# VH-VL binders against q9umr5: the designs that were tried, part 475

Target 1, 268 residues: q9umr5
Amino acid sequence: SYKPVIVVHGLFDSSYSFRHLLEYINETHPGTVVTVLDLFDGRESLRPLWEQVQGFREAVVPIMAKAPQGVHLICYSQGGLVCRALLSVMDDHNVDSFISLSSPQMGQYGDTDYLKWLFPTSMRSNLYRICYSPWGQEFSICNYWHDPHHDDLYLNASSFLALINGERDHPNATVWRKNFLRVGHLVLIGGPDDGVITPWQSSFFGFYDANETVLEMEEQLVYLRDSFGLKTLLARGAIVRCPMAGISHTAWHSNRTLYETCIEPWLS
Below, E stands for the ipSAE of ESMFold2; O stands for the ipSAE of OpenDDE; V2 stands for 0.75 times the mean of E and O plus 0.25 times the DockQ between their complexes.

## First folded at step 23 (VH-VL)

Design kj3 (framework fv_nofazinlimab; at its last look DockQ between E and O 0.72; V2 from the best seeds 0.83)
Fold by ESMFold2, look of step 23:
Structure kj3 (fold): chain C 268 residues (1-268), chain A 122 residues (1-122), chain B 112 residues (1-112)
Amino acid sequence: as target 1 above (268 residues)
Amino acid sequence: QVQLVQSGAEVKKPGSSVKVSCKASGGTFSSYAISWVRQAPGQGLEYLGYIIPIFGAANYNDKFKGRVTITADKSTSTAYMELSSLRSEDTAVYYCARVDFDEYGSYPMDVWGQGTMVTVSS
Amino acid sequence: DVVMTQSPLSLPVTLGQPASISCRSSQSLVWRDSNTYLYWFQQRPGQSPRRLIYKVSDRDSGVPDRFSGSGSGTDFTLKISRVEAEDVGVYYCMQGTHWPRTFGQGTKLEIK
């Protein structure tokens, strides 16, 4: 039989969004137990990410306990950050495949389309003032907001992303790295036509330098220093990169070709 | 200059709800947060919650356990606070106040509304 | 919740004399960016509160220089070097570091 699959949704999301993904899994892996976690949906997805990690941790423990041979995670958008934090904080996780479906793993630095028209001035260049404050860090989008032009503020103020990326020193760094490295495979999925994740290469641990030039994963300091285990995972052959063009942010879980190419092989 | 103008005084019965408005003028409404604070007669200040309009998201003091709803309408630059299941103890002046931000820090309640008296009596 | 404790709660002062108000926090108010988010407010009778001091010691525009703030970590002080008649009112400290934001109980300053 197939390992159970746990699905973690993104910002302003619900379990209905994954109906096609569930259909694909049922067709290719019949009998697989798939659980789409119904927590922090809609506006509750703006709750602090550590609060979400706590709630999702409580939900996954019984599922993992019933599956001693392991589970798979499929984690979409913001949900991919929740899942990566779970892999760091859980000493006892048994995740084989962590499938990161268009997640801002190195952060987000982009306006929403509608903000540009409502507020003609660029919002992304000013959002750091709110996000790098106690007030902003109480909301999820600010927990992974990564302004490449204010890296000092990011490194000091981030309550979440700078910690799980090992960009700011903390006493749990060694334990979190050890826990993360217990994952069987890290499957990174995303593409240039996503339209929301900015830069889209964040889904592959790429990100802007101070000039907004994208540096790929292997050029990032967190990779080079192996801060949370990316270099070790790559050397182990555990990182799978599966980019695909032509898919918008809301369509990643409803494209059969993407499923067959990037997801299906990892659901044993 | 930024100004906050609140809706007028209200008299309510226990068990009902009240919705207080806070209209902002001046400044960019999406660039700051709006806090809500109350003061019972002869008492100190009590923090209810705040909203960041650019996110459309609010944070609430757990003391009110789901009785408070804070919203914002960016098109009218107006924040709202609704308090439900009113009790006599909710009789207070309700204030909105701005939280401002820059690269050096955060600056709560630099601008205050005039206050809205809400009286809960049977 | 972070408890903010003011002392004294009632402060009668002779005109022209100094006044000092203590504010103690149950937790450090130093946030991870190294700022200390401690604020002082004045509420004159019948008026909305007004911010006097932000970030421990920085005076707001239009606040007389006889008002000063000091302190660190968990212990903070507001001083008025020479009390004027217009200083009558209630003074509150507030912390902005931890959720929920919390106020001290208030210190009522009166002219004796």
Scores: ipSAE 0.844, ipTM 0.931, lowest interface PAE 0.7, mean pLDDT 91
Fold by OpenDDE, look of step 23:
Structure kj3 (fold): chain C 268 residues (1-268), chain A 122 residues (1-122), chain B 112 residues (1-112)
Amino acid sequence: as target 1 above (268 residues)
Amino acid sequence: QVQLVQSGAEVKKPGSSVKVSCKASGGTFSSYAISWVRQAPGQGLEYLGYIIPIFGAANYNDKFKGRVTITADKSTSTAYMELSSLRSEDTAVYYCARVDFDEYGSYPMDVWGQGTMVTVSS
Amino acid sequence: DVVMTQSPLSLPVTLGQPASISCRSSQSLVWRDSNTYLYWFQQRPGQSPRRLIYKVSDRDSGVPDRFSGSGSGTDFTLKISRVEAEDVGVYYCMQGTHWPRTFGQGTKLEIK
């Protein structure tokens, strides 16, 4: 039998967004128990990410307990960060495949059309003022805002991303790394036509330097220092990168070709 | 300079709801957060919550257990605080206050509204 | 929640004399960015609160230099070097580091 699949949605998202994905899984892997977690939907997805991690943890623990052979995680957009943190704090998770579906794994620094409704004015360069404050850090979007021009502020103020990345020292860094390394495979999915994740390479742990030049995963300090296990995972062949062009952000979970190429192979 | 002007005094029955408005002028509403604080007669200050209008999201003091709803209309630069299931203990002056942000940090509550008296009585 | 404890709660002062108000937090107010979000507010009778001090020791514009804030970590002090009649009111400390935001009980400054 196929291992259960747990799906975690993204920002301003709901379980309804994954109706096509469910269809694909049901068709190609009949009998798979798929659970799309209905937590922090819509505007509630703006709650602090650590709060979300706790909520999702409570939901996944029973599922994992009933699946001793392991489970697969499909985590979309913001959900990918939630899942990564989840795997970091859980010392007893049994995740076989962690599928990060167009997630800003290395953070977000973009003012795209998708975000313009949130930020009607070009605030990319000034959002750090809000986000790197006690007031801003109470919202999920600020928890992974990564301003390359204010690295010191990011490192100090980030309540979430800097911690799960091990970029800021904390007493749980070693344990979180150990826990995260329990994952069987890390499947990173994203692409240049996403239009939301900025830069799109963030889905592959690439990100801007101080000059807004995109550096790849292997050039990142988190990799070089193996702060949360990326280097180790890569070395043992546990990281899969699946880039795909021509897919917009809201279509990653609803594209059949993408599913067959990047998701289905890991739903064993 | 920025000013906050609140709606007028309210008299409410227990169990009803009240909605207080706070209109901002003289600045960029989208660059602020708006905090709400209340003060019962002869008592101290209590923090209710705040909204970041650009996010369209608010954060609340759990003490109020979902009775408080803070919203904002960016088109009118107005923040609102609604308190439901009113009790006599909710009788207080309600204040809005600006939270400003700049490159040097946050500057909370540097500008205050004039206050709105809400009286809850049977 | 972070508890802010002010002392004294009542402060009678003679005109021209100095005044000092203490504020203690139940935990450190140093935030991740190394700032300490401790604020002092003045509320004159019948008026809205007015911020006097932000981030422990910075004075707002228009605040007389006779007001000064100091402290670190969990212990903070507001000082008035020479109390004037217009200083009558209630003073509050507030922490902005932790959620939820919390105020001290208030210190009522009166003229003897």
Scores: ipSAE 0.902, ipTM 0.945, lowest interface PAE 0.6, mean pLDDT 94
ESMFold2 (binder alone), look of step 23: mean pLDDT 88; pTM 0.914

Design kj4 (framework fv_nofazinlimab; at its last read DockQ between E and O 0.83; V2 from the best seeds 0.87)
Fold by OpenDDE, fold request of step 25:
Structure kj4 (fold): chain C 268 residues (1-268), chain A 122 residues (1-122), chain B 112 residues (1-112)
Amino acid sequence: as target 1 above (268 residues)
Amino acid sequence: QVQLVQSGAEVKKPGSSVKVSCKASGGTFSSYAISWVRQAPGQGLEYLGYIIPIFEAANYNDKFKGRVTITADKSTSTAYMELSSLRSEDTAVYYCARVDFDEYGSYGMDVWGQGTMVTVSS
Amino acid sequence: DVVMTQSPLSLPVTLGQPASISCRSSQSLVWRDSNTYLYWFQQRPGQSPRRLIYKVSDRDSGVPDRFSGSGSGTDFTLKISRVEAEDVGVYYCMQGTHWPRTFGQGTKLEIK
């Protein structure tokens, strides 16, 4: 039988958004037990990410326990960060495929229409003032805000991304790395026409330098230092990169071609 | 110079709800957070919660067990605090205050409203 | 929740004399950015609170230099070098480092 699939939604999202994905999985992998976790939906997705990690952890633990052969994770957008953190803090997870579906894995520094109300052009350059404060860090969107022009503030103030990336020293860095490396495959999905994840390469652990030049995963310090195991995963062939053009952010979970090309191969 | 002007005094019965408004002027509303603090007669200050209007997101003190709802209307630069299931113990002056995300990292409430007296009595 | 404890709760002072208020937190107020978000507020009779000090020792604009804040970690002090009549009121410390934000009990400063 097929391994169970656990789905984690994104910002301002809910389980309803994944109805097409469920349909695709059911058609191509009949009998698969798919659980779309209905936690922190809608506005509740603005809760601190560590709070979300704890909530989702409580939900996935019993599912994993019932699936000794392993499970697959499909984690969309903000959910991808939640899942990466889950895999970092859980020393006994049994995740075979971790499918990161258009997630800002290296953070967000966006200025898109979708998030313009959160990150308007006039505000983006100054959002660090909000996000890198005790007040800002009490909301999920600031937990992975990564201002390339204020890297020191990011490193010092980020309560989530900087930690799971191992960019800031902490007592659990070694253990989290070990835990994360338990994953069978890391499937990174994203594309240039996403329109939300900024830069879109963040879904592949690429990100801006101080000049807003996008550097690829292999150029990132977290990779070079293997701070959370990214270099190790790549070396053992455990990282799959699946870029696809022509897909908007809200369509990653409902595009059949994307599913067949980037998701389905890792559900068997 | 930012100013916060609150709505007028309220007299409410137990079990009812009250909604206090706080209008900001003289600044960029979306660049701040608005906090709500109350003070019972002759007592100290108590933090209720705050909202970051640009995020349209609020954080609440759990002591109020979900009775507090903080909202903001960016179009009118107005924040609102609604307290439901009112009790006599909720009788207090309610203040809104600005959290300024300036380059100096001051944050804490540097501008306060004039306060709104809410009296809860049978 | 972080408990903020002020002392004394009542502070009678002679005009022109110095005053000192202590504020202790139940845990460190140092945030991950190495800043300490401790505030002092003044509330004159019949008025809204007014921020005097932010980040332990920084004075707000318009606050006389006779007010000074100091401290670190869990112990903080507000000092008034020369108390004036207009200083009558209640003073509160507040921590902004942890959620929820919490205030001290307040210290009532009166003129003898």
Scores: ipSAE 0.927, ipTM 0.963, lowest interface PAE 0.5, mean pLDDT 95
Fold by ESMFold2, fold request of step 25:
Structure kj4 (fold): chain C 268 residues (1-268), chain A 122 residues (1-122), chain B 112 residues (1-112)
Amino acid sequence: as target 1 above (268 residues)
Amino acid sequence: QVQLVQSGAEVKKPGSSVKVSCKASGGTFSSYAISWVRQAPGQGLEYLGYIIPIFEAANYNDKFKGRVTITADKSTSTAYMELSSLRSEDTAVYYCARVDFDEYGSYGMDVWGQGTMVTVSS
Amino acid sequence: DVVMTQSPLSLPVTLGQPASISCRSSQSLVWRDSNTYLYWFQQRPGQSPRRLIYKVSDRDSGVPDRFSGSGSGTDFTLKISRVEAEDVGVYYCMQGTHWPRTFGQGTKLEIK
């Protein structure tokens, strides 16, 4: 029978957003136990990401315990960062497929139409002043804000992204890498028409250099140094890249073609 | 130059609530945060929480988390602090103060409001 | 919560003489960026607090140069080189590194 699926939502999101995804899974994989975690919804998704990781960890432990054969994670937007941190901090996770739906895995540096009241026009060049402060780091958006023009401030101030990416030394780096590498597959999903994740290649571990030129995953220092296991995972054949054009940020979990192409094959 | 002007003094009964306003003038209201601090008569300073208006998100001291609500209205450049289930020990002057995200990394509470006396008595 | 302990709590000083106020924190105030977010505030009688010092030793604009801050880690000091009549009031240290932000209990400076 099919492994249970755990769904983790994104910023200003809730469990209801995934009703279509649930329908697709039920149609193609009947009998699959799917749990959409109903935590940190709406404005609570602005709580510090480590607080969210702790809350989601507590919720997934009993689900994983009841499924010794393993589980799958489907993690959307900001939720993909929560899930990646879960895989690093849990030495006892049994995740087979980690499916990352348009998640800002290398960070965010962009104004967004979807979150327009958070990201007014031209604010991206100034948000580093808030985000790279003790006050700003107490909110989730600042935990993965990555200003390529202030990379020194990012590296020094980030309480979350720079740590889970292994961009800074910390005492848990070796253990977190070991834990993350226990995942069976890393499935990266995203596309150029997303409209929110900036650059959209962040969903594939690509990101801007100082000139705002996108460097792909294999050109990133975190990959080259294998800081948290990306190079090892790719060499193992465990990274699946599934880009798809024509999908806006809010539509990733409600597009049947996307589901059938990028998600369904990994829900064994 | 930024100034913070607070609403006037209030007298409240135990069990009721109070809402104090803090109107900012000068500067860009969405570019900084507003803290709330109180001072009981003859006592020291106590931090309640803060809001970053651009995120519409607040952080609360757990001592008050179930009773305090901090909000902001960007259109009027005004922050609000509401304290519910008032007790006599909540009698204090309530201050708002700016957190500025300047180039110097100064941050905490460079500009203060004049204070709002809240008296809780029967 | 990080406990901030000031000493002394009451500080009578002769006009024109120096004053020194200590502040100790229960945890290091060094934030991940290597800065130390330790503040000093002055509250004159009947007035709102005023920030004097940020980041341990950086004086705000308009603050007289007779005020200076020093220290590191968990131990900090505010000094007034020559106390003037207008310096009467209560002085508070505050840490901005950890949530929630916390204040020392205050040091009341009085002219003898």
Scores: ipSAE 0.841, ipTM 0.927, lowest interface PAE 0.7, mean pLDDT 92
ESMFold2, look of step 23: ipSAE 0.840; ipTM 0.922
ESMFold2 (binder alone), look of step 23: mean pLDDT 90; pTM 0.933
OpenDDE, look of step 23: ipSAE 0.920; ipTM 0.956
ESMFold2, look of step 24: ipSAE 0.823; ipTM 0.918
ESMFold2 (binder alone), look of step 24: mean pLDDT 90; pTM 0.933
OpenDDE, look of step 24: ipSAE 0.921; ipTM 0.957
ESMFold2, fold request of step 25: ipSAE 0.831, 0.760; ipTM 0.922, 0.891
ESMFold2 (binder alone), fold request of step 25: mean pLDDT 90, 90, 90; pTM 0.933, 0.933, 0.934
OpenDDE, fold request of step 25: ipSAE 0.924, 0.926; ipTM 0.960, 0.961
ESMFold2, last read: ipSAE 0.828, 0.837, 0.833; ipTM 0.922, 0.925, 0.923
ESMFold2 (binder alone), last read: mean pLDDT 90, 90, 90; pTM 0.932, 0.933, 0.933
OpenDDE, last read: ipSAE 0.924, 0.926, 0.926; ipTM 0.961, 0.960, 0.961

Design kj5 (framework fv_nofazinlimab; at its last look DockQ between E and O 0.70; V2 from the best seeds 0.84)
Fold by ESMFold2, look of step 23:
Structure kj5 (fold): chain C 268 residues (1-268), chain A 122 residues (1-122), chain B 112 residues (1-112)
Amino acid sequence: as target 1 above (268 residues)
Amino acid sequence: QVQLVQSGAEVKKPGSSVKVSCKASGGTFSSYAISWVRQAPGQGLEYLGYIIPIFDATNYNDKFKGRVTITADKSTSTAYMELSSLRSEDTAVYYCARVDFDEYGSYGMDVWGQGTMVTVSS
Amino acid sequence: DVVMTQSPLSLPVTLGQPASISCRSSQSLVWRDSNTYLYWFQQRPGQSPRRLIYKVSDRDSGVPDRFSGSGSGTDFTLKISRVEAEDVGVYYCMQGTHWPRTFGQGTKLEIK
């Protein structure tokens, strides 16, 4: 009787990472069909995000067709951006709960894993040169890189994030907004001890201004202009914010308390 | 300023593999990309793929996907290109070339290695 | 793949005379930032290619001002206002806007 659950993984990730989440769902919602999509695993998660969206779309169509009453999405890290794009491009989705699990929804402005041993100083201030080029935009990391100090370059060069956020004009904006607004609930999960998503408030549609001061969702232009439906969704009572401290980026899908508090209530 | 020095000529049998090195000096190795391009005798230029070392991210021309592997060793500032399942038509000079991410947006292979002749015959 | 078509493929020129090489792409080379990533390379006999022009018309440092690039969208031209003996070689256009990057067939410039 429970709606099927579709799980989408993050960067350098695979379906195995979600085994504990699967256990929790089985215990609390026995009989739920859970599909962890095993597309774009490991290094294939560096493929352009639009390529990933197309591949995941093809995978979710038969699952949604077999469940006319609806499905739920649990989408982790980079996977949350893939899922949000799915909700925008699919005029036939039947998603009730979209559960965004520590996803950089307004982008990322944090150092890569390799910077700390190669360069004693941060490289994040210089990555815009790579990411806002034709070469850089061919990789997923750069598709959501968001340098608050080079906003014009971001707006012009971003092939993905600026489009799905409605930060750059495009002919599909009205249709994408309409499709996204068919979601039942948007469940935003994240926290200050994540350690990877930077700023961590990106998981709640917050982001830096030019002074690296975090503006919350309701202060963002994309919210104020209702460019893809956040203001409408909030007014409808469909946005759930579930912050939790003390959880590192790799632990969101393996913390029982987080599951019980932030995920379990939305898997009807 | 930046200089790219490639490994020496190779003679290989059909069905084997070859690994060509490209050592960079000058500049910051992790701050640019390394492209690989080949040129068969008397023929034009053909693009194989590239690596962005800071992300350890590679992109391969589908024509060679499955046979080409590009890697980088940041500690030695060296990129490598390996081509497997060699055929006689893979006989070519193989070049590495830098893609610089400068403020002018020049990009696009401003510094080239000297080339490495790979001959496939038995 | 974006097809890059050069014309002519062979270009005999008298010393001191102008030369013109055409390059046509099968798709627009204008990238989303409004820049056009079209390049010209020179390959002298026995040497590696050398970049002459980037972004359609911008000369690299050390490239003589007798070399100029022009064009837009899908149609591009490299001009040499006065050919010198050192200009002998093969000239390639390349596009950097689309994956995979692709080259024209090359234009062999010879002194007649």
Scores: ipSAE 0.845, ipTM 0.924, lowest interface PAE 0.7, mean pLDDT 91
Fold by OpenDDE, look of step 23:
Structure kj5 (fold): chain C 268 residues (1-268), chain A 122 residues (1-122), chain B 112 residues (1-112)
Amino acid sequence: as target 1 above (268 residues)
Amino acid sequence: QVQLVQSGAEVKKPGSSVKVSCKASGGTFSSYAISWVRQAPGQGLEYLGYIIPIFDATNYNDKFKGRVTITADKSTSTAYMELSSLRSEDTAVYYCARVDFDEYGSYGMDVWGQGTMVTVSS
Amino acid sequence: DVVMTQSPLSLPVTLGQPASISCRSSQSLVWRDSNTYLYWFQQRPGQSPRRLIYKVSDRDSGVPDRFSGSGSGTDFTLKISRVEAEDVGVYYCMQGTHWPRTFGQGTKLEIK
């Protein structure tokens, strides 16, 4: 039998968005128990990410307990960060494949059309003032705002991303790294035509330097220092990169070709 | 420079709702958060919640059990606070206050409205 | 919730004399960025609250230098070096580090 699949949605999203994905899984892997977690839907997805991590943890623990052979995680957009944190705090998870579906794994610093209402161009350069405050950090979108021009503020004020990245020292860094490394495979999916994740390479742990030049995962300090296990995972062949062009952000979970190429191979 | 002007006093029956407005002028509305605080007669200050208009993101004090709704109209630079299922204990002066996010890390309510008296009585 | 405890609750003061108000939080107010978001507000009779101090010790523009804030962690103090008639009112401490934001009970400053 196929291992159970747990799906975590993104910002302003709900379980309904994954109806096509469910169809694909059912067709190609009949009998698979797929659970799309309907937590923190819509505007509730603005709740602090650590709160979301706790909520999702409570939901996945029973599922994992009933699946001793392991489970697969498909985590979309903001959900990818939730899942990464989940795997970091859980010392007993049994995740075989963690599929990060177009997630801003290294953070967000964008002003795309999709996010203009949240991050207008005029605000992008000044959003750090809001996001790196107690008020801003009480919302998920600020929990992974990563301003490359204000790195010190990011490192000191980020209540979520800087911690799960191990970019800021904390007493749980070693344990979180150990826990995260329990994952069988990390499947990173994203692409240049996403239109939301900015830069799109963030889905592959790439990100801007101080000059807004995009650097690859292997050039990031978190990799070089192996702060949460990326270097170790890569070394043991546990990281899969699946870039795909021609897919918009809201289509990653609803594209058959993408599913067959990047998701299905890891649902065994 | 920034000023917050609130709507006028309200008299309400128990069980009804009240909506208070807070119009901002003299600044960039999108760069602020708007907090709501109330003060019962002769009592202290109580924080109800706040909104960050640029995100349309709100955070509420759980004490009010979902009775409070805070919204913002960016086009008019106006924030609103609606309190439903009113009871006598909700009689208070309600204040809006600006949370400023400047480059110096000055946060919190540096500008306050004049207050709106809401009286709940049978 | 973080409990803010002020003392005293009533503070009669002679004109020209100093005043001191204490504020204690039930937990540390140090935030992730290592700042402490403790505020002091003044509310004169019949008026809206007015912020005097932010981040423990930073004074707002227009606030007389006779007002000063100090403290760290969980213990904070507002001091008035020489009380003036216009200082009559209620003073509140507030924490902005944790949600929900919470105020002290208030300290009523009166002239003897």
Scores: ipSAE 0.919, ipTM 0.955, lowest interface PAE 0.5, mean pLDDT 95
ESMFold2 (binder alone), look of step 23: mean pLDDT 90; pTM 0.928

